# Designs tried in a protein design chat: miniprotein binders against q9h3h3. Part 25

Target 1, 235 residues: q9h3h3
Amino acid sequence: EDGFTAEHLAAEAMAADMDPWLVFDARTTPATELDAWLAKYPPSQVTRYGDPGSPNSEPVGWIAVYGQGYSPNSGDVQGLQAAWEALQTSGRPITPGTLRQLAITHHVLSGKWLMHLAPGFKLDHAWAGIARAVVEGQLQVAKVSPRAKEGGRQVICVYTDDFTDRLGVLEADSAIRAAGIKCLLTYKPDVYTYLGIYRANRWHLCPTLYESRFQLGGSARGSRVLDRANNVELT

## First folded at step 3 (miniprotein)

Design E2
Fold by ESMFold2-Fast, scan of step 3:
Order: structure tokens, then C-alpha cells, then sequence
Structure E2 (fold): chain B 235 residues (1-235), chain A 87 residues (1-87)
């Protein structure tokens, strides 16, 4: 009923990015310290703004784990935003293909698998599995939102460096499943996030490129990955 | 700064609308604030961050029970925005 504007969602995301992060950085911290760090900062207990009884006394925007080889590259986000504004003022049709080309031109290539879980043991267990996969080198980097309100779901984001690299996206899905994750996963390129394109947008674009569902098949456990743009089942 | 003056003006007007029990006026003032903020020489990131801080302040004002709480919320919000603009 109360309008969730694209500006409101973008402002909320920006604030989380700008506030302090709790980071386990495997580039500078021994992997043997991860289990103690995970026990100290379970995402179901870390509060967005610091509360008595939480592990944090100060605001936390994100809880993150950086892999040994992680090298951040956001690309040219400013150039992307300028080109997007020019595209909108041109009056030309806005399509997934034009967004993809803008992202490639400006090297804004990162994307992420998203999973939403209620605060509690299952969230903390899922995050621990993802964090271990990052530190062990099966994933590059991941983050999880702190607890913002009672009853609200928290999000785990598992990043890949290039959303146009289908094999890399699928490899990340496999690693997430191998870590014991069974919930629905959706894959979103960061270009959509930087441009403020969410589920309900005026261009009717689907910011979700892939959807992954856990499925048991015969004697083998696996995932079913759907290419949302082409409506083609990949696995 | 024009930015801080704008924020303080709209937070006080929004608080008055909350006190009067007028949700229509709160929505109107939020939309006016958005439009006025777009006229200022702010980056998109600065504008979005300020907007989020103001939305958080409005949610706190809706739950505030005393005039002292209201004053504290507005002062803390102005201080936070001032720190952002000075970076």
C-alpha cells in the first residue's frame, strides 16, 4: 500500500554499501580463523544498527567473506549511468540486449546469486556453508545482510565476476548446491541494481537472468537452472 | 548549506503532519522533498543516501512519543547528512 519507489530501494541499498562492513578477508586472514569468526558474527544475530545483546554495538551494512584471489572491479558505473540516461532521453526501446551491451561497454559485469532466508539457524548454517566455500576457493566472494527487523528475510549474495559468462554462473550455482543450499536461487546482474531496475519497472524488464531450484533426480541430487530470458531449462 | 536547510525544513513539516494525523500530507511532503532534492547539485549516490536517511527519520518520527525524542531524531538526522556532505 505504501509505495516502494525505485529511489527508496536504491537509497536503502546505497546506505548498506556505505555503512561499515564486517569482513573476513581470506587474502590477509588464515582460513583456520573462519569458524571462530562465523561463531562470533552469525547473521541472524548481527543487527543493522547495533542493539544490546547483539554482537555489534555499531551499524553494520553487510557481513562479507572475501576469497584468497578476490580482486574487486565495479567497472565504470558512472559511465554506465550516463549512458543509461542518454538511452532513456533518446526515446529508443529499452531491451535486455541494450542493457547487456551497456554493461559490457562500461565493464560493469559482476552479478550475483541471491537467496532469501528468515533469521534463524537455517540462515546461519547456509551462510557458514557459503563462507567456507569462499575461503576454500570454490566461490570468489559473498555477503549477507544483517538483521534489519523482526520477521523480515535476510539475503545472501554470492558474486560472480562476469554475468555474460554462463559457465561461470553455472559453476557458482554448483558450488552453492555443494555447500548444502537447497532453497530457491535467483541470479541478477549488478547492472540492473546500479540502474535501479527491480521486479516492477516501467520497461517490463526481468532483472533475474537465471533461476535455480534444488531437485532430486533419480539417484542423483542436483539443481534445475532456468534461463529466464529465453525460457530454456539449462540443467 | 542549501541541502541541510532543505532537509531540516521538510523534516519539521513532516513531523507537523504526523502530529496532525495527516498521512496524505506526509506523502505529499515526501514527494515535494524528492523533487526539491533533484534540483540541488548532488551526485545520484548522495541524493539516494540522503533520501534513505530521511525515510529512516520519518519512520522514527512515526514511533516517537515525546517532543524530546522528536528533537533528538531531527538533530541526529541533520548531523548524519552533514557528515555525508562534508566527505
Amino acid sequence: as target 1 above (235 residues)
Amino acid sequence: SPELELVEKYLKEIEKAIEEGNPEKVRELVEEFRKELEKLPLSEKERLYILWIVFRAILRLLKAETEEEVKEIIEETIKKIKEILEE
Scores: ipSAE 0.000, ipTM 0.208, lowest interface PAE 13.1, mean pLDDT 80

Design E20
Fold by ESMFold2-Fast, scan of step 3:
Structure E20 (fold): chain B 235 residues (1-235), chain A 87 residues (1-87)
Amino acid sequence: as target 1 above (235 residues)
Amino acid sequence: SPELELVEKYLKEIEKAIEEGNPEKVRYLVLEFRLELWKLPLSEEERLRILLIVFEAIYRLLKAETEEEVKEIIEETIKKIKEILEE
């Protein structure tokens, strides 16, 4: 699909962010309650718009786990959006560098590792592993999408505080792999999400900064990470 | 136009819910707005563009601190949607 699909994905992402979230907050909830919470809200069964036969009767935008040290900071999203509108009007080239500069200027620094899995046991198992890593302090925060009415793959997002901190991004990848995750991962800065930069965007930007592939065998750390923008292997 | 009236109505009601500190009411209004927008005789492209602009406006309303900022956001949003509808 083309730019129309990118706009559709942006609208859907904003809707999910606006709808209610199911949250396990390790800052206020004992870690001993996590297993019961995971059993109550397996992402393969939680429906996007609610169903009396599912764990939720009301819409759910995201299912999330907050680590004990998690301190949300979205930066100045309003300033970012105003600057983005000005940039589009200016005729200045829209590049990864200009988006990075806008993100830094407005302190919109968070980013996330993404994994896409089909609904089912493997998704629920992967999410449980990630959630435990968050509660145990190896990761800061994560969320997983509910099951869409039309089906399709669900996404697990594992966040880092600063997408410009390459070491922090790589450390999160290592923690994800240590949790038993073996699927393809891609890393996307939240500034791209806020500005609607998806696969078929109008500006022809690569929608992710990094790609991580599980490495079977060899003397590496369990994954091979590629810098998508510079086409350089980091691990 | 029905489209502009719908957008203005829901942005004002959403702002009231934000002012009340009621996120469940905001959720309800956003869902209701999407349902009503889907009923209008618009192309799918027009509906998605309007929806995206409205969501951007809601994010801005969540950060607004003054009545003047709120009025500016709503006016700018209506102007953008009018431009889409006049294409």
Scores: ipSAE 0.000, ipTM 0.240, lowest interface PAE 12.8, mean pLDDT 81

Design E21
Fold by ESMFold2-Fast, scan of step 3:
Structure E21 (fold): chain B 235 residues (1-235), chain A 87 residues (1-87)
Amino acid sequence: as target 1 above (235 residues)
Amino acid sequence: SPELELVEKYLKEIEKAIEEGNPKKVRLLVWEFREELFKLPLSEEERYRILRIVIEAILRLLKAETEEEVKEIIEETIKKIKEILEE
């Protein structure tokens, strides 16, 4: 049953990636247009498959903002998946280290800070803050899920180029906090997403590498970051 | 079977959209496939396993460079789905 849940989540994620995206691309669009775009497409109102009365009449997989210097590099995802299949049949242990090696070998290095928020004002406000940080150059790229029919929590993803670059991951956390975000953040490498490593995975791997908690007046960076794999505080 | 006919129909239409260089049409066809798949008398587990296999096939088709590779991808996909349905 847990295998079905992981497969279902992977299929839904891929479907969202294949469906049309609503994109504010700062490489080709003036920053002055951002506030109007955010008002037109608040994520709490944009529906996944298009409904009467929503801002969209067609399916929307993601709502995204690309920074001025954003240059996408997804690596060799096909080679990664082929190597993953071979690894599963080899009998070799499947560990965070093994997955890290596969990701490096196939140049699938991107990762993301995740925050989950209920549809409503707080979600739309958080997304607006993140989107402005992206357009102003403090973050590289971000996306937010549209509203599902059942009204569950939506996710904001803030991407970094290289999950093995700890300093870059921590710098992104600091920029998210500077944008006014105070909720729990978790960091997930895209290799885990492509391979279907979710909470109920068969290898009992932690699905995230880092956790960030807002700490008012506590840490030097305004947050406490934990390395979940090694159980070590980084701030 | 209706399930195999649906998969074959959409894989062929999606391949044609890829050859046309029309990514928006590819994504629209994926959405239509999902909608049609949910109308079939399949278990929830069967539906999501089929959907994942089809999406993985589409990613392979996007990177295929020869007509022979395209043919192999479609044949492998149909075989995998037939095995699920015969379980």
Scores: ipSAE 0.000, ipTM 0.208, lowest interface PAE 11.8, mean pLDDT 80

Design E22
Fold by ESMFold2-Fast, scan of step 3:
Structure E22 (fold): chain B 235 residues (1-235), chain A 87 residues (1-87)
Amino acid sequence: as target 1 above (235 residues)
Amino acid sequence: SPELELVEKYLKEIEKAIEEGNPELVRKLVEFFREYLELLPLSEEERKWILKIVDLAIRYLLKAETEEEVKEIIEETIKKIKEILEE
């Protein structure tokens, strides 16, 4: 919210990305070992900076699960940023479509479904479901934040490799819902983050492309998905 | 070295994001740097040391108040990574 608080949270988030991660890597570890790993490292009990009373005595930045087919590809972020500066200088219109083309040109295509949950059984249960979906091949990769000392909400991030592939984004949503997730989900392309485009920006761009809300009982899909930029329901 | 050039440009992007007060960009650049290192032909030990050196550099950049301090941090970081890569 405030500039000072935002800077402090940024430093904390950056430290988390650089601190050790607890990773279940299905590319090198048999799927049969997942349940034991999840029991050993429930996100509600793994502490951010380590505690003799928790599963970790050392700092943990993220808890992650990599799918068997996971292949990291962040694209050309530096080329993207240079092209963005040129675009701003050119006087050409800055629209979601122009930004999308910039991302495609520089192969910066990844994005993620985000969910925020309070520490506790529901978080651990949600994470276990997501982790199983990753190891079984319905999702590619996911991570969850460890428990902060102050006990604020934790975040689960479920990545897709191409935010322009609407079907892939929707398939990930379906897999998340099939895993038992019922909370609000929001989808954010990484390109917006790299270019510093947040909710309040001078170009009035919406960095959240999709929003997913659970539908009780009636839908096999389990959710209603909204394209926030165009205000169109994808159901 | 392509690896040294990449790290130098990365640290400059991080510094620009810090100076502009863009915390989410800083976080995302850190996340993508980890992924980039996995794509490089480096040993597991080399990756761990580079990550530790870069993490320390970013913590120093967050506390830097002048352009001269920023320059010193980046130069020292590149020097240390060059030693790890035995360049």
Scores: ipSAE 0.000, ipTM 0.098, lowest interface PAE 19.8, mean pLDDT 79

Design E23
Fold by ESMFold2-Fast, scan of step 3:
Structure E23 (fold): chain B 235 residues (1-235), chain A 87 residues (1-87)
Amino acid sequence: as target 1 above (235 residues)
Amino acid sequence: SPELELVEKYLKEIEKAIEEGNPEYVRELVELFRLLLEKLPLSELERKFILEIVDWAIRLLLKAETEEEVKEIIEETIKKIKEILEE
């Protein structure tokens, strides 16, 4: 079952958040130091649990870059959870619109574009492009997973502050594409995460709100964006 | 104690998130748990020991192959934290 694999991923994510992070914080560090930091900590070489032969001897949970204006805001997660339980008990329809309204009411508005890449030059190059866009102010904040002991794909997460601001979400996509990223991107609001809505949920909701695919030629945007919840192409 | 009750509540939410297979929610709950520990009126040694216990639990959770093992790890974690907070 998919649930078993998801449990392993959940445990891994919990461990990663508790381990130290490698952070380039543009709020306190000059932008001129970014290139040296990226060269010192390429994600394909930074090991999850530390290794004498890697850039780190100690465990690293995440590698992150904070933009100059970055200010974290998780909203009222407790209020959201309580309202969600009340909604389930009420028998009212549970739809994407209902979750959107709960998120707005409780200010749980953040979301993220996700990309999964194999360890190697392409991952490191993609991360460098994203990190530069963050430091230059085109994106707010991003993080990338370190290399797992067993191998496998690594994930780059690029956050936006308000998933209900469609223009802002699409502008982030454009900035990611302008940074040279050509792989598949998916966008997930953090409200789905806090409510425990995942693939194959009982309400048949798609936790992925948007999907972005790179298209070579024919479009000034450089990508086509699909609204997954409504199955409508936004381009 | 009020501190133990809050810690237990958060650990049980983490257990539920693991069982439902939502890695992003587990990640957010762990971040909230870390923030919770900062707000609790704990000594620096108590805080250090609790973080070490949680790190131990996470390492075991990565090795767990069944939901029963996950439940047992969470229950043992709560027990160890209780011993720290009731000294």
Scores: ipSAE 0.000, ipTM 0.087, lowest interface PAE 24.7, mean pLDDT 77

Design E24
Fold by ESMFold2-Fast, scan of step 3:
Order: sequence, then structure tokens, then C-alpha cells
Structure E24 (fold): chain B 235 residues (1-235), chain A 87 residues (1-87)
Amino acid sequence: as target 1 above (235 residues)
Amino acid sequence: SPELELVEKYLKEIEKAIEEGNPEEVRLLVEWFRKFLEYLPLSEKERKLILYIVDIAIRELLKAETEEEVKEIIEETIKKIKEILEE
């Protein structure tokens, strides 16, 4: 009866990952073709399940841009999931530290900066800026959700290789800001996504590790970053 | 309106339950809210639109990762419901 829970969100995420993706792959496609591709597939117009009136007639799970140096490495997700089940069964406390250790042990290190935007010009413009930064080599890989039939905000995900590498996470934030992005950003390690850590999780874990806010007064970085796990301001 | 004030109260309770990480309380509050809508003197069109808006809001709240996002979602949801009830 509870269709809008963390389990429901995890199922939707899995379905999106399994459906076809629209990809601009800078490893095989010249950068000069990016602007035409972005005009053909604006995220505000690409529909989740396809529509003859949209750019896609078939379902699209994600719209993605792969950088020239992109080399996917998801780690040992199966080992992570087995260890997670063992941890839950053991009765041991579930904390950010124990999840971090599980992720490191199983090499599930990637993470992402998230931004949520309403469908429209601002979303399409933000995605174009991120996509250009990826193709130009300032970011490694990014994706954006298609427009859901029920409406609501769409999400842009900008990935980094290692969520435990604070400098790398902060460098990605700087590159996002340099691309002209001024909205709120939050950083989520993929281990939390694989284990279904969303808001309203039963372990009362904060679902994100970092938060980035644009600064009106000039700073070298262009943003103020908070470490939410340790409640420490980094900038 | 009195109807809008009651809707606001229920949305604030749902927000609180989500922030506290209590999925059972969220489910209970959502069921109470849906039953409450049945007793309001709303047209069938108004009832369906409000239920649809609230369902979207709950999905957005579960995905929200900051207190600012939660507040924004609640405020936008209240605004949309207000427009329906004042039409």
C-alpha cells in the first residue's frame, strides 16, 4: 500500500538503469558534434517511457555524456550486497563509518554530485554546461534523468571516481561551478544508492555526504561546501 | 481557507515523519490524509488533482537530501493545492 517508500525509489532507479540510455560518448565522437546532440535531446523534452511527440519513441532510462578518459569501474557490488545483508543480520550498529568500510573493502568507491531542477530551460541550460565540461575534460561523466510522466523535478548526476578522495570531490564541485551552475548540490556515494539509503531510511543516516551552496560574494571556489557526515564546513 | 490549513498541517506531519526516518509513520499519515480528503466537500476533479499533487510531493520528499529541498517541496505543494482550492 506504501508505494512511495525507499523501496519504491530503489525499484525505479533499477528500472532506469536497465532501460536504454541516450549517450554522447566523447571517446568515439568529436566534440564538435555535442551542440547538435544537445539540441536533439534536451532533457526537459525526452520522455521516460517514449512518446511519438517527443525526441524518443521508446523508453529512455538516462541521458548521459561520457568523457574522453571515461573507464567504468563499479567495484564488487555483489560482494557489497552480501556483506550488507550479513551486517543487517548481525545486529551490529549501521553507521556512516561501517558503510564506508564496506564500500572500501568491496571497491565500490564512485559517487556523484546531484542537482534537482524543474523541467524547462534552466534544466536544459544546466545540462548543456555540464555536458560541455565533461567533453572538455573538466568532469569525467554525467547523466540526467528524462521527464517522468507524473512530472516533478529531474536530476543531473555528476560522477567522481572515489568518494573517499575529498580533494577529488571538491575539484568536481569547482568544475560544476565553473560551468555556470548556481543551484544547490549534494554529494552521494554510489554505495548508498546500491544499498537503498534515501530519505526516511530506518537507520537515520543522512543520505548525502556533502552539500555545496553557491556564494554571492566571490570566493576562489565559487561555493561553500559542508561535510554533512561530520558536520564540518570545508570551505 | 480552512481546507488549505488542514492540508498544510498534514503535509507538515508527513515532512516531520520523513525527516525522522520513520517509514511506518509516513505510511500511516499518508493513509490518514487520503481518508481525510474523502470527507472534505471537494469536487471529484479537485480531489483527484490534490491526491495526484500530494503523491508527487511524497516521492519528491523521499528523494530530497537537504532541509532546504524539503521546505521548497512543501511550499510548492501548498501553493499548487491553494490554486486548485481557490479556482
Scores: ipSAE 0.000, ipTM 0.216, lowest interface PAE 19.2, mean pLDDT 79

Design E25
Fold by ESMFold2-Fast, scan of step 3:
Structure E25 (fold): chain B 235 residues (1-235), chain A 87 residues (1-87)
Amino acid sequence: as target 1 above (235 residues)
Amino acid sequence: SPELELVEKYLKEIEKAIEEGNPEKVRELVEEFRKELEKLPLSEEERWRILKIVLEAIRRLLKAETELEVLKIIFETIRKIYEILEE
């Protein structure tokens, strides 16, 4: 059942968050060291649980790059969860709009663009482009999953501070595209993660707020961004 | 209820493992909790919902800075599970 599958994915995500991260922190490390760090830790070669034959002998949960201005802020998640329970008990409609208002009230505003790529050169190249954009200041923070033992696609997450700031979300999409990324991107607010809302939830909420597809238009490259919540094309 | 007693027991043990800085023990306790849930007279849907709530509580405990925050997280988690069981 979808509910049981979502539980297993949540447990795996929690384990990754708890395990050590490989971090390039532009707040304390010169940008000139980035290329050497990327060469040392290509995500297609870094293994989730460590391997003597890989760059890491110990488990790695995430490979991350922090921008010079990075300052983590999860907001008031406890207040958010309490308000969510009250909303459910109230009998009031549970819609994307009401969840958005709860997130605003409790300052749980971060979100991320997600891209899934197979292990290999294209993943490593895409991550290097994203990492450079973070260090150069076009993006705030990003992370990529290590290679799983069973194989499968890896995910690059590019974070923005405020999912309600449409311009900021679109600017991040533009920076991702400028880095050479051409695959499908989906944008998910972290509020859905904190409330445990995944696909097949009882409230029929779509955890994906935006979708971006690469499209070549006229003499310039660009993307088409769809607002999934309102079913409106933004670009 | 046996269900609530199980949840309280594992949340307290997990909180202790977090305080000791032992993520391997946290993962072990989560797996034990999952197996203990299978022994209780719960539907598959109820077991999944309870486990999801516990996993969210663990994530919150990892960010808690005070004893009061820890107690609030445990209390809220038990309350949510009580509401599921009373459905």
Scores: ipSAE 0.000, ipTM 0.127, lowest interface PAE 18.2, mean pLDDT 80

Design E26
Fold by ESMFold2-Fast, scan of step 3:
Structure E26 (fold): chain B 235 residues (1-235), chain A 87 residues (1-87)
Amino acid sequence: as target 1 above (235 residues)
Amino acid sequence: SPELELVEKYLKEIEKAIEEGNPEKVRELVEEFRKELEKLPLSEEERLRILLIVFEAIYRLLKAETEEEVYEIIWETILKILEILEE
């Protein structure tokens, strides 16, 4: 079951990345058009493979919003993958620190805050809040998955450019909370995704670096953020 | 809290054993947890309530499909146990 599920997840991820994306690009589109675009493409209604009854008749891999200052930089992913193969054949230990070093060396630094929500009003409302924060400049870029054929939870990904910049990661969390988001958030570096490291990997690596919980009922602002890599509470 | 640290530690180790497909290790960890729980200054009622909550968490972990679900289960379990300890 482990081998099958890992291959299935990798195949799904590749297909989504290769299929067309619905993009609101604030670099070329006026911010005044965002509300109409969000109303036209609510993620709970956009279907992964298209349906005459949905906003899309053709497949959609991702729904994304690019900020005005957004400049994509994935680093040297091919060099990272080659170095990973070399590491696996060497006698060197595979640890979070070793993987972090490979990511830094190859400039594969992007990461993302993830939230998983069931299709419905709460998902669409959360996405609208995130999209507005991106267009207003508080966040750089975000995407949300379309509704899968079997109706599982959908994911919103909010990207930061450097997972080693803890202040930047925490600032993104604050902006997400300021947008009205109260659900669980987890932060994952893209290096783990590029190397195919998910839950239940053979090296026992945890791809989640941070976890954020909304703080309830207190006079204190924001969220409680835990550093999973070092087992330290940051807020 | 020593109680909360113990629960988090064992749930994470049990999740690891579940992912490895090792039911014998899960059984060993549950028995170790029970013995460690007996060393803490808890009433018998508190220990039984904590054990039931942990067993519920293990059942949920066996059905979890994503890393997100695992973290949600562990955190919800910690909050339930905190509620018991603060009454």
Scores: ipSAE 0.000, ipTM 0.146, lowest interface PAE 18.2, mean pLDDT 81

Design E27
Fold by ESMFold2-Fast, scan of step 3:
Parts: C-alpha cells; sequence; structure tokens
Structure E27 (fold): chain B 235 residues (1-235), chain A 87 residues (1-87)
C-alpha cells in the first residue's frame, strides 16, 4: 500500500527495529569511550539507508545507548497481540482503559518519553546529554532515529520500565530536564507502539499518556507534566 | 486528532491528483481543505500556519520522484503540524 496511514507508520517503525542498530552498551564498554562514540556517530549525520559520505555505508535502524543496569523485559508480546486481535473482533470499544488492562495482564509495561528535533547541532547536543545521563545511571536506556534522506525530524526515545508507575515516569522526566533538555516531551507506552497506535490512528485514540513542558518561574525550575487522558496536571 | 486526520485525508487526495496530472483538482482540494480547517477549534494563527505547511508539502510532492519520497514528505508534514497542535 502506498497511502499514508497509522499502518504505514507502524511498518516503517518495524523496518527500523529489524535493521542493524549502532549501540553503545555501558554493560560491556567503559564510560570513558562514550565521547568518542558520540563524535563518531552524531545522529544528524548517520543516514537511515547508508551513504558513502556519512558515518555509515549500510542501513541503520536506530542509534542506542544501554545503561549499565539495563535488563530488557518486553513482557508477553505474543499474548498481548492475541488478546488485541480478540478485542478487535469482539465489538467491545477500544479505549485507553481497555489497552491499559491488556498491557497489565500481559506485563507489557515499558514506555518512553519522546522528543522530536530537526537534524542539526541541537539534536546532536540533546542526544549527547541523554546518552551521558544513561551511561551515568540517571536513565536506563535511550535511542535516536537516524537521518532520513528527505530531512524530516528525528526522534529521541527515553525508556522507563513501567508506564503505570507514575513516580518512575516523572523521575525520568526530571532526569531528562537535568540533562539540559528544554523542548516538548510526550510519553507513550510501548503497548501503543506494539499495537500500531500512532497519530491519526483509526480508533481516534490520543497516542500519548503524558506531556511535559519546560518551565521557569521565580526560583522554581522544572517541568509541567499533564496527564492527557484525564486532563490532570501532575506537577 | 481530528486536525491530523483532516491533514492526512487531504494530503493523500492531493498526492493522487498530482499523480493523475490534474492541477485544477489540487487547487479545488486546497480550497476545500481551507474550508474544513475553519470548522475545527483552531486559532486564526494555527489555521494559517497549518495551511502554509500543507502548501509547502504540495510543492515538495510536485518534485517527488519516488513513492518513498512521497511517504516521507507526508510523514514530515504530519510531524510539523503535530508540533503546532502541541504548543
Amino acid sequence: as target 1 above (235 residues)
Amino acid sequence: SPELELVEKYLKEIEKAIEEGNPEKVRELVEEFRKELEKLPLSEEERYRILRIVIEAILRLLKAETEKEVFLIILETIEKIWEILEE
């Protein structure tokens, strides 16, 4: 299919996951090597499908940094997908609450803070800050998309292990802000990604749970975090 | 988002009209899009910024040579409009 839909966005994400990744793994690599690795692979220069003039000649799906304590746990994705298929055929309404129940039942609990930035110095600087926070232990894991040929915006994803743990989600936001990030952040549970819930999805669901905006006021510093589903300000 | 659904719908129809070599249909779709945009809960500034981004996307689609280029232009356009709506 050649049309733009949520399904096509999901297919592009799946292709990126299947292509090779450039990984700095702090579990096996000394932290002292990070700065050289960041200089070698700035995300504004790494190309999605390879280019002789870029750092990579072969396709790269993602550029990632794994923290020293990182232990991936995807939960029961197969059980989630089977339950999702049953839900779609049941005639039951597809709502944020129903998806949350599916995620909890199948232990698909991880989620991520997302930031979208244009290719260039600001993207590379933001990624370097996030990568250092991961290697220093303030964040668990992060990845950034490579540059598309057409020059679209790139995304930095900063993961947490449990989207239902509000304090953990807010703690990650605080760590991102402490790394010097001031742009808009949105939080998406991985269950939405596995089920293909992106912008303009056919179920008309908001694809993110939280929104974080940087704020300065008097002596106060930090961010305003909004629960988008319940329209409640958390900070 | 109703706003993003509207943008996706019209960009896909406009791309089809471009492929068919029908510039009059492209013009009609842009005017139709403008009228539909006025029905949504958007400020005047937001409406004009969205319309400008869509027109810029149309100019890029007219020069696109591959289906991959078309897909990425539409994707980038949705991303830019998402940013406006998230301000």
Scores: ipSAE 0.000, ipTM 0.079, lowest interface PAE 23.7, mean pLDDT 79

Design E28
Fold by ESMFold2-Fast, scan of step 3:
Structure E28 (fold): chain B 235 residues (1-235), chain A 87 residues (1-87)
Amino acid sequence: as target 1 above (235 residues)
Amino acid sequence: SPELELVEKYLKEIEKAIEEGNPEKVRELVEEFRKELEKLPLSEEERKLILEIVDFAIKYLLLAETEEEVKLIIEWTIELIKYILEE
C-alpha cells in the first residue's frame, strides 16, 4: 500500500536540490538580459520533470536569481546535525532559544521569506518583481519552485543571510512589498529546515519565526510583521 | 455527498488537532474516521482508497506552514476524492 511520508517528501526536496537549476546569475550576466530570461522561463510553465510542451524538456529542481553581491554561506550543517542529536539525548530543554544557539554556534544563519501562489499570471508577475529586486540589489537571492505534474501551489523563497539580524529580515520584507507583493509571507530559518521542524513538531515549536501581512497606507513599509514565537507586533 | 462531507469534517478536526500540537488526538481522529467510513455504503476498494488519500492529506497538513496551504490541501483532497468516486 502506497503512502506519502515525510521520507518521500524529504527525498523529493533532496532531488530538487540535486536536479539542475535554471539560474540568472547577476554576478556574470548583465541586468539587461533579465526580462528576456524571465519571459523564457515563467515559473507557471517550467515543469518539474520536463515536458516537450514546456520551456524545459529535462528536469528542473529550482529557478533562481542570484544578486550581484551574493556570497553563499551554508555554515557547518554537519556540526549542527551532530549537536542536534546530542541535544535530543541530553536533559536540556529544546526551545527556540536553544535552536538559535545551535545555529549561531555552527554558523547556520540563513533564512527565507516564503510565499505560496497558484500557477498562473499572478505567480509569474510576483516572481518577476522579486527577480528584478534581486538584480537591482534590494534582495540578495531568491528561488521559485517549478510546476508539479499535478499542479498545486508553487513557492517563492527570498533569502536573507542572517535570521538573527531582525532588521535585515524586516528590510527584506520591505523590499518584497515594494516589488508589489501583497500575499501572506512567513519567515523560516534554514536551521529549522535542516532539523525538520514543521507543524505539530514534538517540541511544540512554531515552525516559522515571523508572519508578514500587507496593509495599505498604515505603514511606510506596507506591511504588518508579527513575531510568531513571542506574539509581538514588529511593525 | 455523505463521503465528501465526512472527509471534510475529519480533515478540519485533524487540522485543529495539528494546530494544537496534539499528535495523539490526530491518531484518535484517524481511527474514528475509519470507523465512520464503515457505516457508509462504500465498497472495500473505495474505503481503502479514501483512507489512503486522507493519509496523504494528513502528511501534507503536517508540513503546511500557512493557513492558505491548509485550505488548499483540504480543497485538493476533497476534489481528488470527488473525481475518483465519480469515476
Scores: ipSAE 0.000, ipTM 0.124, lowest interface PAE 20.1, mean pLDDT 80

Design E29
Fold by ESMFold2-Fast, scan of step 3:
Structure E29 (fold): chain B 235 residues (1-235), chain A 87 residues (1-87)
Amino acid sequence: as target 1 above (235 residues)
Amino acid sequence: SPELELVEKYLKEIEKAIEEGNPEKVRELVEEFRKELEKLPLSEEERKYILKIVDLAIELLLWAETEELVKEIIEFTILYIKEILEE
């Protein structure tokens, strides 16, 4: 249910790529300036298309924070697509393991944890916690959508560089939980997008790779993480 | 508007093809949508933007497991395209 809303809000976020972004870049800006920046641009108040009564008069596509060590890597998407066509032609079995190896071979490894929250103090507080975790080096990069409509929920996206690195994916989840976020999180790898793996695909693969649910009095991480592709509990 | 009606029609048909487990039909419908979109009085920039938004909506539909999720994805996509077209 929560994963659903985060996923459809991610569609709005993608459409916003062409508009200007509000960015706090820890690679060039001192960490001491973060709190003032967060106070100036709370996501519940920043409007998608600008409003004289909001922090922005011009359109804003995304509000983002880049970590000190952030270095984007898209991999070889062209090579991935060519290899996928060859694999389908070869008659070899197509499984989660096959897709994982294809992604590794072509270095298309990025993915992200998605979460959504209603506009208001809880969203702003959650974003502030995520932003601080990024600037402190616990997360690499994150974005949050601006407010597109009064009653609509907003999405926070937290990226990891390698979806096959379970430790890295779980550490990102732990950092998100440590920031006080308690909603459902879903994790999507970019490789599934590039290969057009469908919900009702021929190979019966689960497109969502990881799912995280908060639990009180649970593990030290504060969450239960499920590998949805293999239906195995990781925590 | 003709643009929004076209988007809604194809997203619903694509969702049906996804539910039926027919990825080849999904690809066929995407190609038909691109062709039909070219017949509408849209700028090149507007057409490119609509295609990007619809492509992402299809990606979300591929991961949607409930009727409620499907409905919300389609409704939100139409609303967002309406906003950018200033309808």
Scores: ipSAE 0.000, ipTM 0.116, lowest interface PAE 18.7, mean pLDDT 77

